# Designs tried in a protein design chat: VHH binders against ORC1-type DNA replication protein 2 (cdc6-2). Part 8

Target 1, 379 residues: ORC1-type DNA replication protein 2 (cdc6-2), of Methanothermobacter thermautotrophicus (o27636)
Amino acid sequence: MKGDKRRDIRDILLHDETLFRNMNAFDPDYVPENYRYRESQMEALAVCIRPALRNGRPVNAVILGSCATGKTTAIKKIFEMVESTSEGVVCCYINCQLHTTRFGIFSQIYSKIFGHQPPETGVPFSRIYQTIMQHLASEKRALVVALDDINHLFYSKNANKVLYDILRAHEVFEGVRTGVFAVLSDIEFRYALDKNVDSIFIPQEIVFPPYTREEVFNILRDRVRVGFYPGVISDELLERITDHTMDTGDLRYGIDLLRVCGNLAEADASPVIGEEHLERALKSTGPVNLIHTVRTLNENEREFLRILADAGEDMTAGALYELFRESTGSSYSSFNRIIEKLEFLRLIDTRLTGKGVRGNSRILIPRFSREDLRRCPGF

## First folded at step 14 (VHH; from u2 with T52N)

Design x8
Fold by OpenDDE, fold request of step 20:
Structure x8 (fold): chain B 379 residues (1-379), chain A 121 residues (1-121)
Amino acid sequence: as target 1 above (379 residues)
Amino acid sequence: EVQLVESGGGLVKPGGSLRLSCAASGFTFDDYAMAWFRQAPGKEREFVSAINWLGSTKYADSVKGRFTISRDNAKNSLYLQMNSLRAEDTAVYYCAADEGLYYDFGEYDYWGQGTLVTVSS
């Protein structure tokens, strides 16, 4: 009976010995100093920004690649490099999963430029927009905006407006120089822009192919080198983590797995990460994609997911609405919007059932398990 | 409640002139870009002209030099002076409002009901 020596919480808290050299190395937002295997893409991004450094207009780009192919990191790295090189270029990264409104997008730009958020109330969009563009013109600063997961702007039907406002600003504000990096994680996503937006956008395509197994291994190894002290994890164990990472197709999973393993080992007062820690970590780690997606949802959307998860796979949209309405007081229109969004996010599938008397009843099917959802923050 | 009410439409001879008006209410007019669109029978709605909150204007090529868009913020009113009217200008004219720069496509937040302009001999 190998006694589950549940270490006293105090012992865990007071343990002075950490396996982590730098815990931030396992943060999804961590930007490594050495960014390998994306040199060509980074060069391409740099080439797009180069004109801005020479008082020209940045070249627009569409960045394509599946999730966890390093697009975000590459963009952030390039932006950091550009900003360190010149004060004449403002680089703004925006996650469109979090910011789906025109106001939200430009608020991020405002914050980047001025170092504080615009007033929450009382200031119209036009004023914020004008302040941004006037500043850029007067200070002779170029603006490069990365719209990460821009598909969310298409879903919210704000893509044309946002792009138009950015790219056509020079028509109203003399001397303004703006460029857009549109980032898409779905290679199959065909975006249709208005012709007047498309005519000015003219993007260069930059593709981020999936990482090879070797690349994944090396990337994880680099994270280990930065994040852990030497000898904490073996190459053999890292190979296994790499295999699991490849199975998910998400590099973030592997990085998180390393973090979790480290935490478990530390909790056990182990000087090394062992197979037992990996096994426990695998059981505790939910699907990273689900967690990330769920984090972007508002309270009503999360509530609906909860309801859906509890109801199971064979519940009709009508029945689910009743539950949702009872819980949130939301309208049917709001409910439909949520369904559409969740379908777009690939959290749910919809199926039409031929058997409805007054029309085809829609069945909503979650793409996640109740257990997985419970592993998400907020559930 | 946001309202855009167009007026000034009617019958006019080719070469004639007409002035359209749009009365806006229910929002801060000064902070919005305004636009005119038109839809002829059996055709898609098309951009005519826009004026933003700074007074910058845009015109469709088909109306450039003939039409003039203007606004009176004190009266919450948008205008379209149409000169040298042609048969092809026959359409229902719509007023639209949006907070953005202005757009030459039909994704404005608010729309009027329209006023009919008929150019015929």
Scores: ipSAE 0.845, ipTM 0.964, lowest interface PAE 0.5, mean pLDDT 89
Fold by ESMFold2, look of step 16:
Structure x8 (fold): chain B 379 residues (1-379), chain A 121 residues (1-121)
Amino acid sequence: as target 1 above (379 residues)
Amino acid sequence: EVQLVESGGGLVKPGGSLRLSCAASGFTFDDYAMAWFRQAPGKEREFVSAINWLGSTKYADSVKGRFTISRDNAKNSLYLQMNSLRAEDTAVYYCAADEGLYYDFGEYDYWGQGTLVTVSS
């Protein structure tokens, strides 16, 4: 390295270079354009939904597979395709880990249809339910609901009610057409439905088997090609990431390792991901993960987090920018790039509060506690 | 506090009639589906009839045509008119309430203590 190392690093930063061609490729919500190794499962899902596009009733399905076998991605992909084809089918994906009650499930359906949550207080379930079903009947829209990790509804004793209310709506609301995709990540989970629910839920079974090692490697390599510039990571290092991914049985772990490695290499101002970056990424754990993630941030990005944490509640982007600009002098363009990076690192979420409203109505939600951040160096 | 109080049970001869009532309090009656279930001694509780918040009704096959469910929202009351009673109708009858559609399985949120109906010569 010639001259002062600091001056060489400044030259790199001045040119705004990054290892990431597309940071979104490592986002948990990323849906690849060419989805591999699940062609027969995608076909089966399409066959279940196709009647809804033709004024028929969708076919119910049970979707079985260990976690990270592509079930969620496949469902989101098919829902996106259906919604791009027709306004006549409402496709609602619901994570039952987050929404474990009848009210919660139907609030998510309500939000999908109407673009906002139902009122928080005092509205009985029956009114929310009637509003949903009257809309479907009046607008002649079918409903397909994916209940991901449906085992949580059995644990909460909500499964019979939820399935009954979705699938028997037609008895009260003439012409309503509904279907359910029940997703089970624990393939050994055994459930029993009441006989009067079981008789209406007769599903098609769609199995997502575990990926092979070669399939995992190719999936990760596809993400590398979308997300990194050429030559950023070697196939040899990718093989090692693949092996660690296979050890956990969780494809998401491999994708996260790629993201963390990229961030560590950027923090070191390295043009490539090296073996040392992988070793550091492999040692990441809970609070240690937060510490290592924030270590990759520059001072402006750290100041962003300090301001958000000091607020003690969710902030609008406009409110945060006012404080951030006063402290840092940064442009709004730089501020937005920080939002994108922090969301990519899973340190914050963003939410639009109104239709067509942007800017200071966009809510920034921390994914960390104030106390955990204070344990990090520099905070 | 939610309360469901059944009344109107008793002893009746086969072929006779009986009218059950359920007085409801502690919730907005109009927003609830209401149901009757029954349980004979040593038997599982079984669905009899339900009426939802829009007035739609459902009946078990064993009572269809003989029993009539109704509700009076002004009096917060549920009724079951039982005609052409048979020995197999002998059971404790329970009033139940839930905000859902009108379930024909026993996962209702609220239950009464029951009223005994005995059909015997």
Scores: ipSAE 0.758, ipTM 0.934, lowest interface PAE 0.8, mean pLDDT 85

## First folded at step 15 (VHH; from x8 with D104E)

Design y4
Fold by ESMFold2, look of step 17:
Structure y4 (fold): chain B 379 residues (1-379), chain A 121 residues (1-121)
Amino acid sequence: as target 1 above (379 residues)
Amino acid sequence: EVQLVESGGGLVKPGGSLRLSCAASGFTFDDYAMAWFRQAPGKEREFVSAINWLGSTKYADSVKGRFTISRDNAKNSLYLQMNSLRAEDTAVYYCAADEGLYYEFGEYDYWGQGTLVTVSS
């Protein structure tokens, strides 16, 4: 009767034996030392930026691909390589989901150059802009700006001004050399540009196709080599994790399964990850985890999920709001707060359309299956 | 509050001249790019000329060589000297201001009420 297998929490926290050689290998932000599966894409990026190292203008690019295909990693790696060997090129990566205004974008560029943010009050954009461009001209430095998820600039109606101010700076500051890497899944955003911006953007297209099953397996195996001690997980289990990863189309899922399996095996004081650990990890990503999360939601938030689940395909925020308003009577501001909360809870993802749709351009993507939601209380 | 007030419009014969002014208030004039746009009846607003905070200028091809944009930072004023006027120059002329470089598109932050210029025989 007193033989239940529950382990004291302190014992778990203080357990000396571990299966992890380097747990950071399973972090979302981990950048692998060997990034060879994207050799052609890395070469194309290098070709675009190389003129800047030779006193020329960088070539503009659009970087196309679905999420989890390595686009951001590749950009950050090429920028790191350029900056490690040259002071003549300023490489600035900007997440347009976080920095959606003209002032915000150029504040990030300013910070990259000068090592601190500009004063937040009392400084007009024109002075920040002039300070940046005068520096580039006088120090003979090129600027390459990566605008990740650039569709957010169209949503905020800042895209024309931002692109114009970057790409036409040479008209006022002779010798300034600038280029833009626009990152997204759809090249169609250019139809929303003013003709005086579109005519000078002229990008090279660099495509990041989905990884093959073999590539996914090898990426996960490389993470196992870095993150676990030898022999902790079999190739057979790794094949199963690969299959589940392919089913979701999201490499991050496979990496998270590895982390969870490792934690479960350690909690069991097991020297290896076994089938039982994978089965438990899979259940934690299924209906039980979803049920726990949805129990924290209010009635309107639950109705949001019902409407999204009943759709047979991805929906724009605008289309979903129409149905949501009809069902709940809620304002758009309330609807938008729900989107932000559900994204924070990892129940949905959002993506902007590439066609510059105003206001309601976000595509809402569930991170759950319709069947799993139906198993939840109240659905 | 920001105000842009145009003046100097009127009726003029083809080949004539006219000088438009725009008085600006409510912002630091020196920090802004300034522009003129025009809108003919039933047509879209179109770019005419711009001048940035450093004095660099741009002109639409249709007015190049005939119109001259200038600014007087001491008087917070923008000007457009229009020479060799043509019937197609007939429009309401708008003063615009923005902190950016100086745009040929109509996404400026501030706009005046406009002043009518009529070129007819």
Scores: ipSAE 0.672, ipTM 0.895, lowest interface PAE 1.2, mean pLDDT 84
Fold by OpenDDE, look of step 17:
Structure y4 (fold): chain B 379 residues (1-379), chain A 121 residues (1-121)
Amino acid sequence: as target 1 above (379 residues)
Amino acid sequence: EVQLVESGGGLVKPGGSLRLSCAASGFTFDDYAMAWFRQAPGKEREFVSAINWLGSTKYADSVKGRFTISRDNAKNSLYLQMNSLRAEDTAVYYCAADEGLYYEFGEYDYWGQGTLVTVSS
């Protein structure tokens, strides 16, 4: 009866031997030295910025690709290169998942330019905006703004305003040169722009296709090389991880899986990552896209999603509202907003049922199981 | 509470003139772009003119040269001088406010109730 000596948590914490050479290599924000397989896209991005380096207006771009196709990394890398090459171009990366308000977006631009946040209290948007644009004009600096996951701005109904304010600034501020990189996972974005914005946006389309299996394998291999010590993981196991990664269609899943496997192996005081670690990791890791999406949700939104997941299929919006109200005290208006957001985020589906006495009842359907959602941090 | 109150609407003959006013309250008027929109019966609301917090103006092509937008920050008031009025100018005119640069699309934060302008012989 070999007693399953549950390693004392202390022993796990104090274990001096790490499998990780560089844990940061498994960070989603890690930028590899060699950004492989996106040369053409990088070139296209550079071409869009090139005019700005020559006192011209940058070319706008729509960057299209599924999640984890390297869009963000490419943009950040190009921006770094541009900024290292010229002080005449300001590059601002904005995650629109985090910044959904016009004020928030321009605050990021402000911070990029001036190195500090705008005053929190009492300063109107117009002043921040004016300060930014006047500075750009006076210093003869071009501005390139990357709006990552710009679909969130459409949901907040700020997309047109933000784009207009950036792209039309030159009409009010002489000499201002601005460009926008809109990053999208879905092509449907183009159809949602106001005609007055669309007429000036005229973007170059840059597509990031999904990585091939070979590409995924090589990318993961590179991460292993940087992130783990030699011999920690076998090629066979990496192949399996690659397969699982391909099943999800998200490279971040594979990267995270490697990290988790490493952690588990360390916890077991194993010098190598084994199959058992992978199996355990697979059970513990949720869909990365779901995790990321859920992380962007506020408490009420998460709560609703919990309620919905618990309720299962075929619940009416009315019934769900009652549960939600009981839990959060939120208004019906807030509830509707949450539904719209969750639908937009593809976390839920809505169906109209013709059978309701007082009109068409809306059925809300979760796209993910409770189990999957529970795998999301914060859920 | 934010309020935009339009006035000055009425009946006018073709070729006539009318001046619309919008009184603003409940926000810092000087920090906002102001705009006029109009909606004719059975038609969609359309952009007429805007003036931003810097004094920059924009006009719809249909009213360019005939209409003049202005503002008096001391009075928290927006104006629209309408000259050479035409039958097609008949509409409810709305005042709108937004913190942004000004917009030709109808995504303004605040709206008035509107004032009716009728151009008829």
Scores: ipSAE 0.831, ipTM 0.957, lowest interface PAE 0.5, mean pLDDT 89

## First folded at step 16 (VHH; from x8 with G55K)

Design z1
Fold by OpenDDE, look of step 16:
Structure z1 (fold): chain B 379 residues (1-379), chain A 121 residues (1-121)
Amino acid sequence: as target 1 above (379 residues)
Amino acid sequence: EVQLVESGGGLVKPGGSLRLSCAASGFTFDDYAMAWFRQAPGKEREFVSAINWLKSTKYADSVKGRFTISRDNAKNSLYLQMNSLRAEDTAVYYCAADEGLYYDFGEYDYWGQGTLVTVSS
C-alpha cells in the first residue's frame, strides 16, 4: 500500500531540485539555436531579404505550411540573423491573431522601429504610418514585415489594405523599400487578395512540409537536451511522446507534453520522467493546438464550436446555422465566415453531400472531440 | 456620425465638363484619404481617382488627363473636376474615405450615397 504521500504543497514549492535545465526550451516561442530540417526554407527566406541588405527592395514571400511546421521559428531566426548583420534592415514579426487592425499592425512596426508604442489615443493612423515611412526613407532602412497567420487579416477585412499600405509606400515616400512575408496554412488565401494587391505582391513561395516522424523525434530530442538535465527522460519514452505527437500532427503538442511530464515528475520528486508521468500528462493535456487556437477565437466562434461539439455527427451547415442563429442572432454571412475561419484553422472539415433538396449540402465535421474542447479555457 | 454627401451630378453633353463635390463630416477629414468611384448601370463599381492626406493623387487610366481630383481641408470637401466627358463616363459617382494611403480598390471605410452623372447627346 504505497501510501499516497500527498506531498505538502510547500514541499513541492520549495523543492530545490529541478529537472529543467532550461524551461524556456519548452515554450512555444522558443527559438532553438540549432534549427534543423529547414535549411532550404531558411535559404529561400534569406534570398528574399538579401536585396534589402544591398540597398535593394526585399522580395516578397508567401510562406506555406501546416501548423507547427516551423514557419514561425524560421522567420524569427532569419530576422535575428539579419538584425545581427545589418542595421539597415528592420525586420518586424507580427502575429495577426493578436493584431487584426491596421492600427495594431502598424503599431507593432512603429514599436519595432522606435522602441516604444505609439500613443493609443489621439493619434490618427496616417500619422503613425507617415512617421514610420518617413523614418525608413530618411534613415535608408529597408522594412521586412512578417505577417504570421495573415488569414486573420482577411477575416477582419484588413488584409488588402495592410498589404497595400506596406507595398505601395514607395509610391508616396521616395526611397522606401518594403517587403512582406505572408505566412499561411493554406494557399487558398492567395486567391482572396484584390487583383491590385496581387499584382504588386508577386511573392516567392516557400513551402514548409510536415515533419517526418524521425524529424519530430530529433526535434523533440533536441528540446530535451536543452530543456532537461541529462538522464531525465529516456529515448524510449521520447519515442512514445513522438508517437503521440504524430497522432496530433502538431509538434507543439509534443513539446508541451514534455513540459507537462517534467512538471509532474518534479511534483512527484522524481529524478526522472516515467511512464506514469506521461500517462498523467496525456490525461491532463488537451490538444495544445486546440487550446491555443481556441484562445484566439472570439465569442461567436467559440459558441459555434460549442454548438458543433454538442451536435451529432454529420450535421449540415444549414442545421448548424439554425442553432447558431438561435444562440447568437448572427447572420448567415457571419456564420459562413466563421466556418471558413474554422476550416482554415483546421478545427473543422467540410464535405459536400449530393443529397440536399436545393443542391449540395455542406456537412461540417469537427476535428476535435467534445472532451478536448472542454479542456479548453472558456468551455 | 460619419457622412459623405456627393453633389454636382447632372446631365451633360459629350465633351462637356462637370465638377463633383463631396462634403465630409463626422471625422477628421485631414487625416483621411479620399476617393471617387463610379458605377455604371449593369457594371461593377470601379476606381476613378484618389487623393491622400499628403495630397498624393492616383487616377484610373480611363480618366487620366481628363479628370482632376482635389481637396479643401478647410471646407472638409473633396472635388472631382471632370473635363472632356464621354458617354462611357455615365455612372453614379461615389465619394469614399479611408485612413490608409489610398486604394484603387473598393475597400474604403466610409461611402457616400452617390451622385448621378449622365453624359448624353
Scores: ipSAE 0.826, ipTM 0.952, lowest interface PAE 0.5, mean pLDDT 89
Fold by ESMFold2, last read:
Structure z1 (fold): chain B 379 residues (1-379), chain A 121 residues (1-121)
Amino acid sequence: as target 1 above (379 residues)
Amino acid sequence: EVQLVESGGGLVKPGGSLRLSCAASGFTFDDYAMAWFRQAPGKEREFVSAINWLKSTKYADSVKGRFTISRDNAKNSLYLQMNSLRAEDTAVYYCAADEGLYYDFGEYDYWGQGTLVTVSS
């Protein structure tokens, strides 16, 4: 008689257990407890903020380094440390790819302070700004704002206004103490500020050089230890992932390979990540990866993808929002959170048009085919 | 439709005085910073003075002590009192509005058409 390939129900249940003990360890937004190889940069950041803890003005900084050199992690880590030490310093991290306007930037600051977004309509910028600065003055709180990928504020022609409004607040609101950490991923990017803004910015320069191969390997191994159960992936496979990461110069690629390998191993009901899983991750198994990723999405996020897929062309964020709001009734802030999540999951990319009068429309680009999406459950 | 309309320009002798006005409509005046800029023939537009919604003021060094900016929120009007006028003050003066703090650079959202001030012997 030929062998029975049927699995015991108990075996199926046991093999349905995840290889991931902490999936978010593979997110770009993850702030690890173990953060290494940036001790001098962390010290420089701390020196910039320390005056704010002592009722002084924080020192401005320009933070330079290629993508995935740990800049964002360092900023989030130092902000976490400062906030654990004192209520007297407001630390606000803002991704300028997603918040390209003066109103958007200060809405994020408002939300950090008050725990909710300002009203969407009918409230002028000046009132949001005044509310923020009056709070800082009356509560004797300093403000440190990290403007990540600040080049987008230059593209949208908002940089002069934003920097001026943050850094000259003390001229109108007595005792307000503010500082800016401007983050540039393109070391060759040259910017020009109006001379009256440039004269007040005067930043300390903090450089994040590329990681060495040994550093990359150890960073990835630390993520493995947090994100996978012991023994899921060998050091030998991790060496290979490190080599691929070095080839791209982008640590995020290596982290994504780990995530994809884990997903593939789970799909195979394998207790470990093997060489075959890495080979498949490198060549992409798009439909399988898409199915797993889509399963994690709620209905509004799925509707977002349906609208984008049905368009047949790349869409501006504005155009998609109009259709999305008509279909779901969701706010623009909810819509933006979906963009952030879907970009993190590598289901979409964003690109600026560069043609606006007072800002640029983002173009949303699917990383999947419409045909592949329609094969997913719920589509 | 936002409109800023300047008036009060004209010919004046050195050492004289003029008062410029700017009538604003189409937005909530009380929520805006207001500014005066000027452009002399053949030169770039330059900052003169600004006053924000909290009535804090800023002046270019070249006019400090001679010019006084003010606003009347009940009349939605901005004013510039110009005293001790000099030949170098000859320019087209523009009214500008923005919700920001009171920028001393030319990135204001709204602009008037300008009023000519000529200071000549």
Scores: ipSAE 0.775, ipTM 0.943, lowest interface PAE 0.8, mean pLDDT 85
Fold by OpenDDE, last read:
Structure z1 (fold): chain B 379 residues (1-379), chain A 121 residues (1-121)
Amino acid sequence: as target 1 above (379 residues)
Amino acid sequence: EVQLVESGGGLVKPGGSLRLSCAASGFTFDDYAMAWFRQAPGKEREFVSAINWLKSTKYADSVKGRFTISRDNAKNSLYLQMNSLRAEDTAVYYCAADEGLYYDFGEYDYWGQGTLVTVSS
């Protein structure tokens, strides 16, 4: 009768031995001391801000890259550097997922400048706006605003107004110098701006390409070095985690996977992370990145994912288009755009089959399971 | 309820003058940028002029030097003085309001019903 040694929950909680040297190293918001592999992008960002340090207008930029390519971290780091170098430049990072209204956006700018929130009651937007711009003019401070995930402002129909208010402030307030960093995970940003806003914005494009496998491995290794004690995880296991991370296209997935593995190993009172912990972690963490990515998709894109998930393995793009057209009434051009986007987001893979009569037939392969997709909100 | 009511439209000869008015109600007029837009038959709505809460003004190139936008906050009223009118100025003129700086594109929070201006010989 091999006694079911159910570890007492208390024993798990009070276990004095931790595998974690620094658990914060596995937090999504953790900023590593050594930010590697984005030097060129960081330089490009710096070049855009450089005029502001010399009493000029900062250069606008569009920062493009898939999720978890280091865009946010790069922007935050460069802003920190700029602010440490000069008091003459105000850098404001805004997450547009959290702030979707014009009032919300400018409230963040206000808070950054004055160190406190604007009054909640009775103050119109125009007064907040005036206070900000007058301050910038009087103090001769340049403003650089990073709008992270600016797609959300397009959905709320505030993007044009927000950009216009920031970029054309100098027309009303003499001496104001403003610039915008628009951060996008979607390549379609250029098509959504009003022509009058587009003529003012004229951004420098800065691309954050996906990390290579080697880069991902090294980044994860650095997290391991900081986050775990020596010997807790093998390089072999880290290689496997790297492979899984590459499959998702999201570095955050790999980082989270490490954290979860560590927690599981500790719960088992294991001094090392083993394969069994990875297997268990994969079962538990599977849909988190998918959920986040799917939340950013529009209705047609979601519908396509549904169709793709329901469609058997090895369906051609042509066959899928017919289903998609029947469901949404969308054009082939729209369909192709969706495919490109989903491929960019690493939700699907495309394979060219040499055998098609009327040209190269493309097979679309989902990188997610139907079960995982069903766990996503809206499916 | 927010209301913008345009008036002053009518028939005028080329080279003539007309003054449009917009009466605003239902919001704090002093805190809003105001604008005039126009739409000719078969054409898209286009920007004419704007004046913000600091009384900074903007004009379309086609009306610059001929039209003057002004506001009276005490009367909650917006005005457009149109001089040297041309046949091409024939359109329905709309009053618009927004809390922002001012815009030369058609994204305003509030709109009037419009007043017709016809310039003909």
Scores: ipSAE 0.844, ipTM 0.964, lowest interface PAE 0.5, mean pLDDT 89

